# VH-VL binders against UPF0178 protein Jann_2168: the designs that were tried, part 8

Target 1, 156 residues: UPF0178 protein Jann_2168, of Jannaschia sp. (q28qc7)
Amino acid sequence: MTDETRQGRLILIDGDACPVKEEIYTCAYRHKIPVRLVAASYLRHPDHPLITMVMAGDAFDAADDVIAEAAAPGTLVVTGDILLAERCLEAGSVVLNHKGGAYTANSIGAQVATRAIMADIRAGLDGQGIGGQKPFSKADRSAFSNALETALRRLK
Key: E = the ipSAE of ESMFold2; O = the ipSAE of OpenDDE; V2 = 0.75 times the mean of E and O plus 0.25 times the DockQ between their complexes.

## First folded at step 4 (VH-VL)

Design a08 (framework fv_ifabotuzumab; at its last look DockQ between E and O 0.02; V2 from the best seeds 0.00; counts 0 for: pae E 18.2 > 2, placed apart)
Fold by OpenDDE, look of step 5:
Structure a08 (fold): chain C 156 residues (1-156), chain A 124 residues (1-124), chain B 107 residues (1-107)
Amino acid sequence: as target 1 above (156 residues)
Amino acid sequence: QVQLVQSGAEVKKPGASVKVSCKASGYTFTSYAMNWVRQAPGQGLEWMGDINPNSGNTNYDEKFQGRVTMTRDTSISTAYMELSRLRSDDTAVYYCARDKGYSGDWYGPYFDYWGQGTTVTVSS
Amino acid sequence: DIQMTQSPSFLSASVGDRVTITCRASQGISDYLAWYQQKPEKAPKRLIYAASSLQSGVPSRFSGSGSGTEFTLTISSLQPEDFATYYCQQYDSYPLTFGQGTKLEIK
């Protein structure tokens, strides 16, 4: 297959928990942008030249490190991990969450603070856990698809 | 390779306490939360609680609050679960189970490695 | 607490059959669901996480789908070693909860 992808563009997927992988693949095909799926263990993925999968292993933050190291201007990262998002933003990546929200330099600080609070809650400081996520809805999926399309059109 | 090795079977009287150990190896003990799950004979799985081995912080199911104590000794990579005021319905196989850890609240906890289980029998 | 309800509780099937197990959550849990397989006198084994992600080393005949409140585990072609009890588990919020289990027996 002839490589007709735009040089320097890459979509990085935090694969350990990503409900929108199919949407990413579909959009990537249209724009001829390579996709790198990163996870601790093997994940099923399309057998396509544009799609690659990296198994980071079971070490702490291994997958995050792999993604962060690949983050650079011209890359788009899809993750729900605020700390990873921060690292990727610092590297110059465009970062989207699963619902189509964009992490920005202006908002990431507050989100990191919230993340820290949530971590403390999960650690049992209040005697209770965290959770209560809203269902990932069809509307969320559509919002993400639209955001992804917009982001890829702007990606240099 | 990751291994979780639990202590041996226990037989206790009602009202007594039992302390089960879970020794971890093959990974950084303090980097992953440790969970305890029990299973009564012929019944399903029941989550009891978890512990952050780094901080020592715990989360317990309210059902066991006041009776369960989860601790750890980081020097020997061992987690402990103590259940007091034992009743006959506490008879079960008790498992320790590692979760994916705290690298992202979006990814867990789900259990990737399990101990072999410890049978605790409570009978008069 | 989030209640997880599996169906059916008991299932008889033959080798080669397509088998589907359902798990319903009492409230939305996004994709924070795992599936486990347990054989007699053994600890559970994780098959699926994040509702649809296949654990490394698990045969491709296993698959998970769903989000929100309804989830399914599918075995496309049942093999002799697949007869066991299966559990779903939510990790959206504490306390963590399991389905009551589905025992899959040979017909």
Scores: ipSAE 0.020, ipTM 0.656, lowest interface PAE 6.0, mean pLDDT 89
Fold by ESMFold2-Fast, scan of step 4:
Structure a08 (fold): chain C 156 residues (1-156), chain A 124 residues (1-124), chain B 107 residues (1-107)
Amino acid sequence: as target 1 above (156 residues)
Amino acid sequence: QVQLVQSGAEVKKPGASVKVSCKASGYTFTSYAMNWVRQAPGQGLEWMGDINPNSGNTNYDEKFQGRVTMTRDTSISTAYMELSRLRSDDTAVYYCARDKGYSGDWYGPYFDYWGQGTTVTVSS
Amino acid sequence: DIQMTQSPSFLSASVGDRVTITCRASQGISDYLAWYQQKPEKAPKRLIYAASSLQSGVPSRFSGSGSGTEFTLTISSLQPEDFATYYCQQYDSYPLTFGQGTKLEIK
């Protein structure tokens, strides 16, 4: 495929608390795909023609709204926010989490339910010290990079 | 051998300007960002801004808005930080520190090499 | 601006002690956090980057942990050369910001 057949592809990054920004940039450079980094504050980012930083401001869900409104067939969204992921899937985007897991219409309901259960456990005294968070590993970063490559091929 | 060498100590009066230099050697100057960080006597570290030596593009902390200018001269691999309208509370040691550019390295900032520091004293 | 708050600001401990310094960010910064050691009259030295990655040449008694808003630097067995001021730094958003510092006095 030529660069002309890849016109209109866009990677949207939910920039708040994203640990894989550099992996996304590297992949974008290789494939010549523009990246829009969206966050409430002005994030540190590459000084590169393919990279655009959008500061959405501090209004409630402002960054999420910018991302969801830009989401469309031909966009790939990277986010750890399951509720934002649901909105982007409805808009026709391909959506990945930070470990390379793909959100799908078939799995999104179960993931929302799991999030709600985990929030309840964290809030309760009975959940204290149980089910510790696993560290984000080098293997997780490699898995993300591989998943991103695969998702970009799926992105028409 | 990577080395950052800064200009010598300066004593200035309030209202004057100071221009500190940072000469780089031992690496490709345009491949790494240059950061400026200051430290007032007995105080903590304060980031001032950075410059991309390839493009000349800069980012500044709002606290220095309108008073700081960062530039570079690629022909002599030297970065500059100019601070104008000096106040007594600008008295500090000023450091340059290199930062890794974006080439797939997610470990940044890459403040792996620092200049020796330049003492700037502002007194009336 | 993202505010970085360190605790404690001052710490006195004996050789061989396990020492923990905490750093809190006012906003989520994922793992975009570094720890620096500054000895008197010298430029800072980076110890840890990406919250938990140890800089080459830094003794293994130093370790970092945390993500999001709460981070820790641990020295598992304090040595005399560890007398220094320690700073955390977020590098997720502009402006880059440092904690206020923790002064570690041995004994």
Scores: ipSAE 0.483, ipTM 0.778, lowest interface PAE 2.5, mean pLDDT 86
Fold by ESMFold2, look of step 5:
Structure a08 (fold): chain C 156 residues (1-156), chain A 124 residues (1-124), chain B 107 residues (1-107)
Amino acid sequence: as target 1 above (156 residues)
Amino acid sequence: QVQLVQSGAEVKKPGASVKVSCKASGYTFTSYAMNWVRQAPGQGLEWMGDINPNSGNTNYDEKFQGRVTMTRDTSISTAYMELSRLRSDDTAVYYCARDKGYSGDWYGPYFDYWGQGTTVTVSS
Amino acid sequence: DIQMTQSPSFLSASVGDRVTITCRASQGISDYLAWYQQKPEKAPKRLIYAASSLQSGVPSRFSGSGSGTEFTLTISSLQPEDFATYYCQQYDSYPLTFGQGTKLEIK
């Protein structure tokens, strides 16, 4: 799809593992960007026209599939799942992890990012296992909020 | 009570610029986005863009990119819209409108309070 | 851009009539739709948000329905103060866009 489609202006939250939903909502309100909260089952969320809850069900990777199918230029995805991040980057999304680290979306680097993800898989590591070991701090929340604000200012 | 008071009517020649002001009162100015909407004589409503008064960030309709600048002065709770290289088809009433989108607003970018409108006439 | 198309553009009706105004979006907008009423030389006034939610203070004879691409504003029994121009507006995505308007006048 071309960037003239105008179909990708939204924030997609991988909700099952996202500790920064409130930071995302606050920032989305400031920028007037809609948010889709995607999860296997119901999650509490604000009753607000910008916020939509999508329950994907319990099928294997159903929430990831919903997010990846919606990802497009002009979307911003928040996820800690490196394989989902790969799919979303290839679709043209901006992708942040829960600490505000941006996954690379450079066209020349897309092949490199794919190979790096596959190397992580071969090593028997995913970011979720390591990330789940550490508590989420106030500094982590501040770093995420700053990164999100920067990314939203640049969202097409 | 929320009020938006706009500057007075303007008459301009083609090629000139106009800057319309919108002074807000009765609410925390930096907590709500300010939008600009125009209406040509006998025509419908046309969204031009918005500004986040806290950050100063803007979104413009691409029809106005390169000709419109939206700014604000938080010290006097005032938003501004400047339109340059005016043409006769820019003759319209220009409205500022507050939306319920930012910070504490749960209902999104649709407009709850409007200014009285500023008539801009572009004529040689 | 999402194009909003209203029909009819012009409607002549009598006090007490039931009227229906339709708004179509060029792509799905869920329920992110508002309706406005505008009287001559006045700023617009919001009637409905989220396609069907009535703004506080708006008379119950006004109702909205629809989702996706098709939306309807209904006035169940017209009153003299209801003669105005009505606009729909989508707020699903930027740029925000309005329908062309429906002018409702006394027959």
Scores: ipSAE 0.000, ipTM 0.472, lowest interface PAE 18.2, mean pLDDT 80
ESMFold2 (binder alone), look of step 5: mean pLDDT 91; pTM 0.926

Design a09 (from i09 with heavy chain K100E S105T R106K, light chain N92D; framework fv_ifabotuzumab)
Fold by ESMFold2-Fast, scan of step 4:
Structure a09 (fold): chain C 156 residues (1-156), chain A 125 residues (1-125), chain B 107 residues (1-107)
Amino acid sequence: as target 1 above (156 residues)
Amino acid sequence: QVQLVQSGAEVKKPGASVKVSCKASGYTFTSYAMNWVRQAPGQGLEWMGDINPNSGNTNYDEKFQGRVTMTRDTSISTAYMELSRLRSDDTAVYYCARDEGYSSTKWYGPYFDYWGQGTTVTVSS
Amino acid sequence: DIQMTQSPSFLSASVGDRVTITCRASQGISNYLAWYQQKPEKAPKRLIYAASSLQSGVPSRFSGSGSGTEFTLTISSLQPEDFATYYCQQYDSYPLTFGQGTKLEIK
């Protein structure tokens, strides 16, 4: 991109369990956008002026609180956590999940409700039988990269 | 084309220091992090730390803190790993390995795609 | 530190066998996992990165799968040159950590 992409734009990464960090870094370098990686532990990251690592610790919602407080118009948040996504949308951020799906004000309430229902189901199953997560695919990675490029162009 | 060539075997006494070198060629030395990994006889792989050859910034495993120092000389594309206060359990083969690459506009990702041949360090009395 | 545990530690197999090695992380590491092959007195050789991406030049009989905390390395039809020690490694968090290794021996 241009020098304008360097100004007030910021990518915030919910670093815990994020499979697309490489895609985010590559895109950030290309567009010269700073990245703030936030996680409970100290994550491996490029040693580059654009990349900042924030270790929030493992207190309840500590990493989420750091991200939500930084969220604002002009920020792009990458997270798989729908509760964090809701908070960031309210702050005016653009929010993407790891597969490139955009969270929106219109759909976020329903997604939060679905999470609550699934949490109740998991509790009722006595820790059994969810069957594991679908593996993250090359197609998911490409979809994320395309969505990230699109979202950044719309950002301020 | 990419090569990592390490210094020769060392025999040291307990309490001494050893400095292993790793000379890189076939790529831009300052664009890729360099890692150090050791392997004691008959044992598994143990990560020691890494260095960014451009900045000089290092990360060390807590087990080696206070005893390991990683440096580089960009004029000769060489990375160094110095381990002090040697003990018999520091006897191992020490490897350098190329890691993630980056530039001002591009990140190449984590690698460990090229390894040095290894340097045997023996600590005996 | 993230602990990487491999199973089994030792495995005996015959040429032509399908071999599976498992690696378990004590915490979620997404897909930041690599597999290495090491032959006696040689430096390790990376086979797989990002849990399932095959390193160029590595035979297609090698494959990796998994995400989060459970990972597998599969050799679909074992060849004589595949008898070696295999290591998994997480590269998500500092310090980087390796599994204890799986030694694959001829039956």
Scores: ipSAE 0.263, ipTM 0.734, lowest interface PAE 4.2, mean pLDDT 86

Design a10 (from i09 with heavy chain N59Y, light chain N31D N92D; framework fv_ifabotuzumab; at its last look DockQ between E and O 0.26; V2 from the best seeds 0.00; counts 0 for: pae E 8.6 > 2)
Fold by ESMFold2-Fast, scan of step 4:
Structure a10 (fold): chain C 156 residues (1-156), chain A 125 residues (1-125), chain B 107 residues (1-107)
Amino acid sequence: as target 1 above (156 residues)
Amino acid sequence: QVQLVQSGAEVKKPGASVKVSCKASGYTFTSYAMNWVRQAPGQGLEWMGDINPNSGNTYYDEKFQGRVTMTRDTSISTAYMELSRLRSDDTAVYYCARDKGYSSSRWYGPYFDYWGQGTTVTVSS
Amino acid sequence: DIQMTQSPSFLSASVGDRVTITCRASQGISDYLAWYQQKPEKAPKRLIYAASSLQSGVPSRFSGSGSGTEFTLTISSLQPEDFATYYCQQYDSYPLTFGQGTKLEIK
């Protein structure tokens, strides 16, 4: 574990599909909060003392395991993976998705169940999705930045 | 206004080393990373690595690790890329390109908004 | 390394046509994708970054879209000066990687 977790606040990024890394870095610099970027491959990241890159490798759930094991009260996790979000909430972390939506212990079980149902529906469509993915918008980035600022005030 | 001016063409023998320079002007040299990209005749673009001119920290593509060295001289706003133990398949046009900088308002990431004119390196016996 | 695959590798079109070039990443890269235009004997010129952001000075007929693993560059009304080779590039993961290129010729 790095000294950042012992010193208090830490932002953990699920890096493999995160469109808001730049927003997280900007916020972290302003507030002097360390960031640990975790991914299967070695991601581009700022050359900055607050930013640490952890390459977890490509074994099943390796990156998720690194994040979940570091999750604790005082950490903020950014992830789009609902199963990882559930694990991090159980560890006491604040968890945000990429659009700034907060996962909560009260709602996460229902969200996991909904995802499982949707996955079954999609599988029934011969592997075709029931809808297309939309590009990440400027409004989505603004919403994320606002949510991140709010969540950081609640840390610790 | 922003300009990246590279050194002239080089002809080298296999086993030699070549050092290409890229002189920056029109911006704060230490505020923007510099990337090196090459292109063999009739082939596509190949990224080699980058350097942070402020810190001197570098990252190289694994295929060049051990043969490439990227440096800079902040007093003359010039970046360098040295490739050693040259092979005939190192024959290419080598480009420098400005990357996204880091300050309080932006992070260190690719921008590639300005490119040098290219330096042709020919490796032949 | 993330493999970038462009389709088609070669394209012939007439002035005024709508031209579409696609780019696929071997793993998710969010919107960390740029498009470049390269004319013979010249350095590449960036057209688009962050998958859809148009660089200042680039004509509005160029547009980019996509997220994750599938990306598209569109030229809405092809002009004679647009014949060139086009490259996509991911900048999410080290090493940075380019597609193989799409050569666009006027028919």
Scores: ipSAE 0.555, ipTM 0.815, lowest interface PAE 2.1, mean pLDDT 87
Fold by OpenDDE, look of step 5:
Structure a10 (fold): chain C 156 residues (1-156), chain A 125 residues (1-125), chain B 107 residues (1-107)
Amino acid sequence: as target 1 above (156 residues)
Amino acid sequence: QVQLVQSGAEVKKPGASVKVSCKASGYTFTSYAMNWVRQAPGQGLEWMGDINPNSGNTYYDEKFQGRVTMTRDTSISTAYMELSRLRSDDTAVYYCARDKGYSSSRWYGPYFDYWGQGTTVTVSS
Amino acid sequence: DIQMTQSPSFLSASVGDRVTITCRASQGISDYLAWYQQKPEKAPKRLIYAASSLQSGVPSRFSGSGSGTEFTLTISSLQPEDFATYYCQQYDSYPLTFGQGTKLEIK
């Protein structure tokens, strides 16, 4: 297969607990954009020239560091981690969460602050998870797919 | 017809190495990952690792890391599995198994659709 | 690693019986599960993939069901040739892992 990928474009996936990997692959094929899956350990992924995987190991924030280091203008990052999102935004990446929400420079600060507060609350409750996160819905998937398509069309 | 033909039985001493071959035919060798699975006498199946014959990239189970080497010769559509520093508990039938993988723009996954006949490796003093 | 636990480890049944084998995953693996049949001194043979998809050439008396962490292989009416050992295998993530096996014997 001739590398018909547009130079400089890259999708970075935070592979740990990513529910929308298949949607990303499908979209990446259509747009001929390479995808780099980053996770602590090896994850099943399509054997496709556009899809590569990086095993970051089990070290603390190892996967985040790998993703943040690769983050640059022309890259799109998919992550549910607000702190990672902040790092990637600073590097010039477009960042989407799993529900299709875009992290922006204007909104990320408030979100980081909220996360910190919630972390403190959780720490005070001895890890007793207050309320399970709502299961990822079909509507969420659709929203993400739409957001991803839009983002990739704008990605230069 | 897809066929995987493995090399013959081996008898080794502890500390030695064994290299098993798996010759593939009936399909494009480089288009499918090759897995190795072993089975000790009277025991279950144990996945050891896989190799992408196109790239040569390998992934080994941690249990075998540093002791197993998977290679391929694309010119003769043959995969190899070498296990070193053999122990008595390495006595088993070793299978090569083709990974269904990704085909025709559809991802099926790493389940095993074709198997070799197995190679018996006996490690004894 | 994802652990696969089969039950029962041994099963005695008669020809014509309905047989059910279960496989439990230590974590959610969606439908990324395969079932294999192995006869003595033979390589395993695939029966089911994607938890419920029957491989071509496999008799319709075999069926698979389940998603997430609980899976079942069912033989609706046991035939003499069905006495063998059965294994489940997850392919959600690496390393790939098998259940410990279920030996189906003649009662």
Scores: ipSAE 0.017, ipTM 0.629, lowest interface PAE 7.0, mean pLDDT 89
Fold by ESMFold2, look of step 5:
Structure a10 (fold): chain C 156 residues (1-156), chain A 125 residues (1-125), chain B 107 residues (1-107)
Amino acid sequence: as target 1 above (156 residues)
Amino acid sequence: QVQLVQSGAEVKKPGASVKVSCKASGYTFTSYAMNWVRQAPGQGLEWMGDINPNSGNTYYDEKFQGRVTMTRDTSISTAYMELSRLRSDDTAVYYCARDKGYSSSRWYGPYFDYWGQGTTVTVSS
Amino acid sequence: DIQMTQSPSFLSASVGDRVTITCRASQGISDYLAWYQQKPEKAPKRLIYAASSLQSGVPSRFSGSGSGTEFTLTISSLQPEDFATYYCQQYDSYPLTFGQGTKLEIK
């Protein structure tokens, strides 16, 4: 049996710089849902039957393609990449950001427009860098865990 | 009382190979990854690769792919690193280092909690 | 590969000074960042993991901060035993990479 004909729930992680991998694993163990950790490069992960590491390699958009190809009704995708989120929503997945916010068609449209504006501003500034980011708090992690639990209960 | 004890210093000629051993004690050898890190004189730290001692699976930095081989013998809790076709710029101290666990998490990711004493490898004609 | 760039490469300071060492990643690594101290002719010792979590037994004068691409190690009141070279290391993805080091001299 191929993956395209297999029934069941699946979690897809956009693994690069994902701060909530342990929260995803913990929830997956409780619900007995398989997880694919997808990234361009190898990421260390638990040696557990539910967890599969998929290395897409350094080819342009290879990791996004792996995730989007696997996205379907019954899948949940965790990503901070708004363009990947668009592709996965169109494929019928539930999609969460790293803080547990659900992507929707309305929120995606606004976020894509914002990202495009920021890209244009950066191009006009000759690619000036953006500074550091705040670390995830315990509250952020709890909010994500709660959102993930809720999303998995609704998963088809 | 975790200990990592490495083999002694080596002097080699260009083109030769060197095999460094790292004997582990005080913990379950197969439960933690073993990493190899080198440091050339006056230089910084350079990660070379790791081995999962349970499975024997390895991951090498591309810089060393084709020249490095990492192995282990679980019966004596010992990891090995072999570097072939040595060049003068392979002169360095070679460390084995244990990482905290098998996870891509901030709490159990591959950062190194215990290090061997280092093995000096000198490559000169 | 994720490049880690430390600043400064060399620092001279007096006992009691507050010192900071900066580490920049070439791409976002969340908080998957460790700091090491290496004294001459010794193996490195881990001080900090997860950008800001102190290893048990590390003096509280050491602290770390940052996320994403910018990180700092701070020593709030420098002691003579803090003479060492300090390295940051990312562990977000393989290959694992270190900064080039910051050598701290105490006068």
Scores: ipSAE 0.014, ipTM 0.652, lowest interface PAE 8.6, mean pLDDT 85
ESMFold2 (binder alone), look of step 5: mean pLDDT 91; pTM 0.929

Design a11 (from i09 with heavy chain N59K R106T, light chain N92D; framework fv_ifabotuzumab)
Fold by ESMFold2-Fast, scan of step 4:
Structure a11 (fold): chain C 156 residues (1-156), chain A 125 residues (1-125), chain B 107 residues (1-107)
Amino acid sequence: as target 1 above (156 residues)
Amino acid sequence: QVQLVQSGAEVKKPGASVKVSCKASGYTFTSYAMNWVRQAPGQGLEWMGDINPNSGNTKYDEKFQGRVTMTRDTSISTAYMELSRLRSDDTAVYYCARDKGYSSSTWYGPYFDYWGQGTTVTVSS
Amino acid sequence: DIQMTQSPSFLSASVGDRVTITCRASQGISNYLAWYQQKPEKAPKRLIYAASSLQSGVPSRFSGSGSGTEFTLTISSLQPEDFATYYCQQYDSYPLTFGQGTKLEIK
């Protein structure tokens, strides 16, 4: 509902594989900002008036499409998906990754290109990984919370 | 000192209903969700559903929809799980388990940090 | 429903052994995974939550790791009281689902 206008504030969560949902909820409560959790399946979430769950289903990019279509000036999107981040930035959203990094219109193109190159290299190695997955740490969680507070200052 | 105390063992005939209680103490009852989990003899753990004791809102596993009802009485800090149209394969130990809270003042997430002692329900003709 | 599969289903070990149990989710669940220990005729006891966070009072020989779809529970030096059935559980999506269990018994 408020995401249909250029007024009010809204946090949109790309819920699939998001490790910082609790941090987002806590921050949203403090600032009284509504949250819309979007995922392919029905995720557990707080039973709270500020929090709504949207189950997009498992069609190709269905959850991403719901988020991108709701993205607008005044929305903050949390996602680890760089292609979704690009779409949301084009719509005027503030976009944050799970470690607190902010995506920007000026840098997103280079990040998309780097992702494509790394994907090609991994594919060429027949499943041999390049750069192992680092565990999500308590320091990453704290960095995200600090970045979220900062990003909300830019949100109208 | 958090404690969850469940009602005693039940023996029921097929087609009957059973209502298991779980009395909570040592914490604010309405601040934490209550889950119900069962375990058939020699089998694993099976989640049935949960209830928010503050709002009364429930979420059930689809396979129990239409047969299970979860309620609570906040005046006595007690949660209830009623299972109707009992079958022999409903024979199990039924557990209540506390989940982390839904409020902004508590940590979110189903951690099942405290469990009741279990209630054995036997369904036989 | 998210299906949780444990490996192995049965494990025989000796006191002092290093034991590893694996849990796989049919889809990504981030770190929303807990591990439980259950002894005969008793309610389960939570050992680990958020994939790697040890519950207060649980011995440090227990540890959890993993994220996404593959998780492990490790007991670094098995003690007599550790012989039990172990379950993993995802709590990211409804319905909440458990693995089938791993029964750890003495050789």
Scores: ipSAE 0.146, ipTM 0.708, lowest interface PAE 5.5, mean pLDDT 86

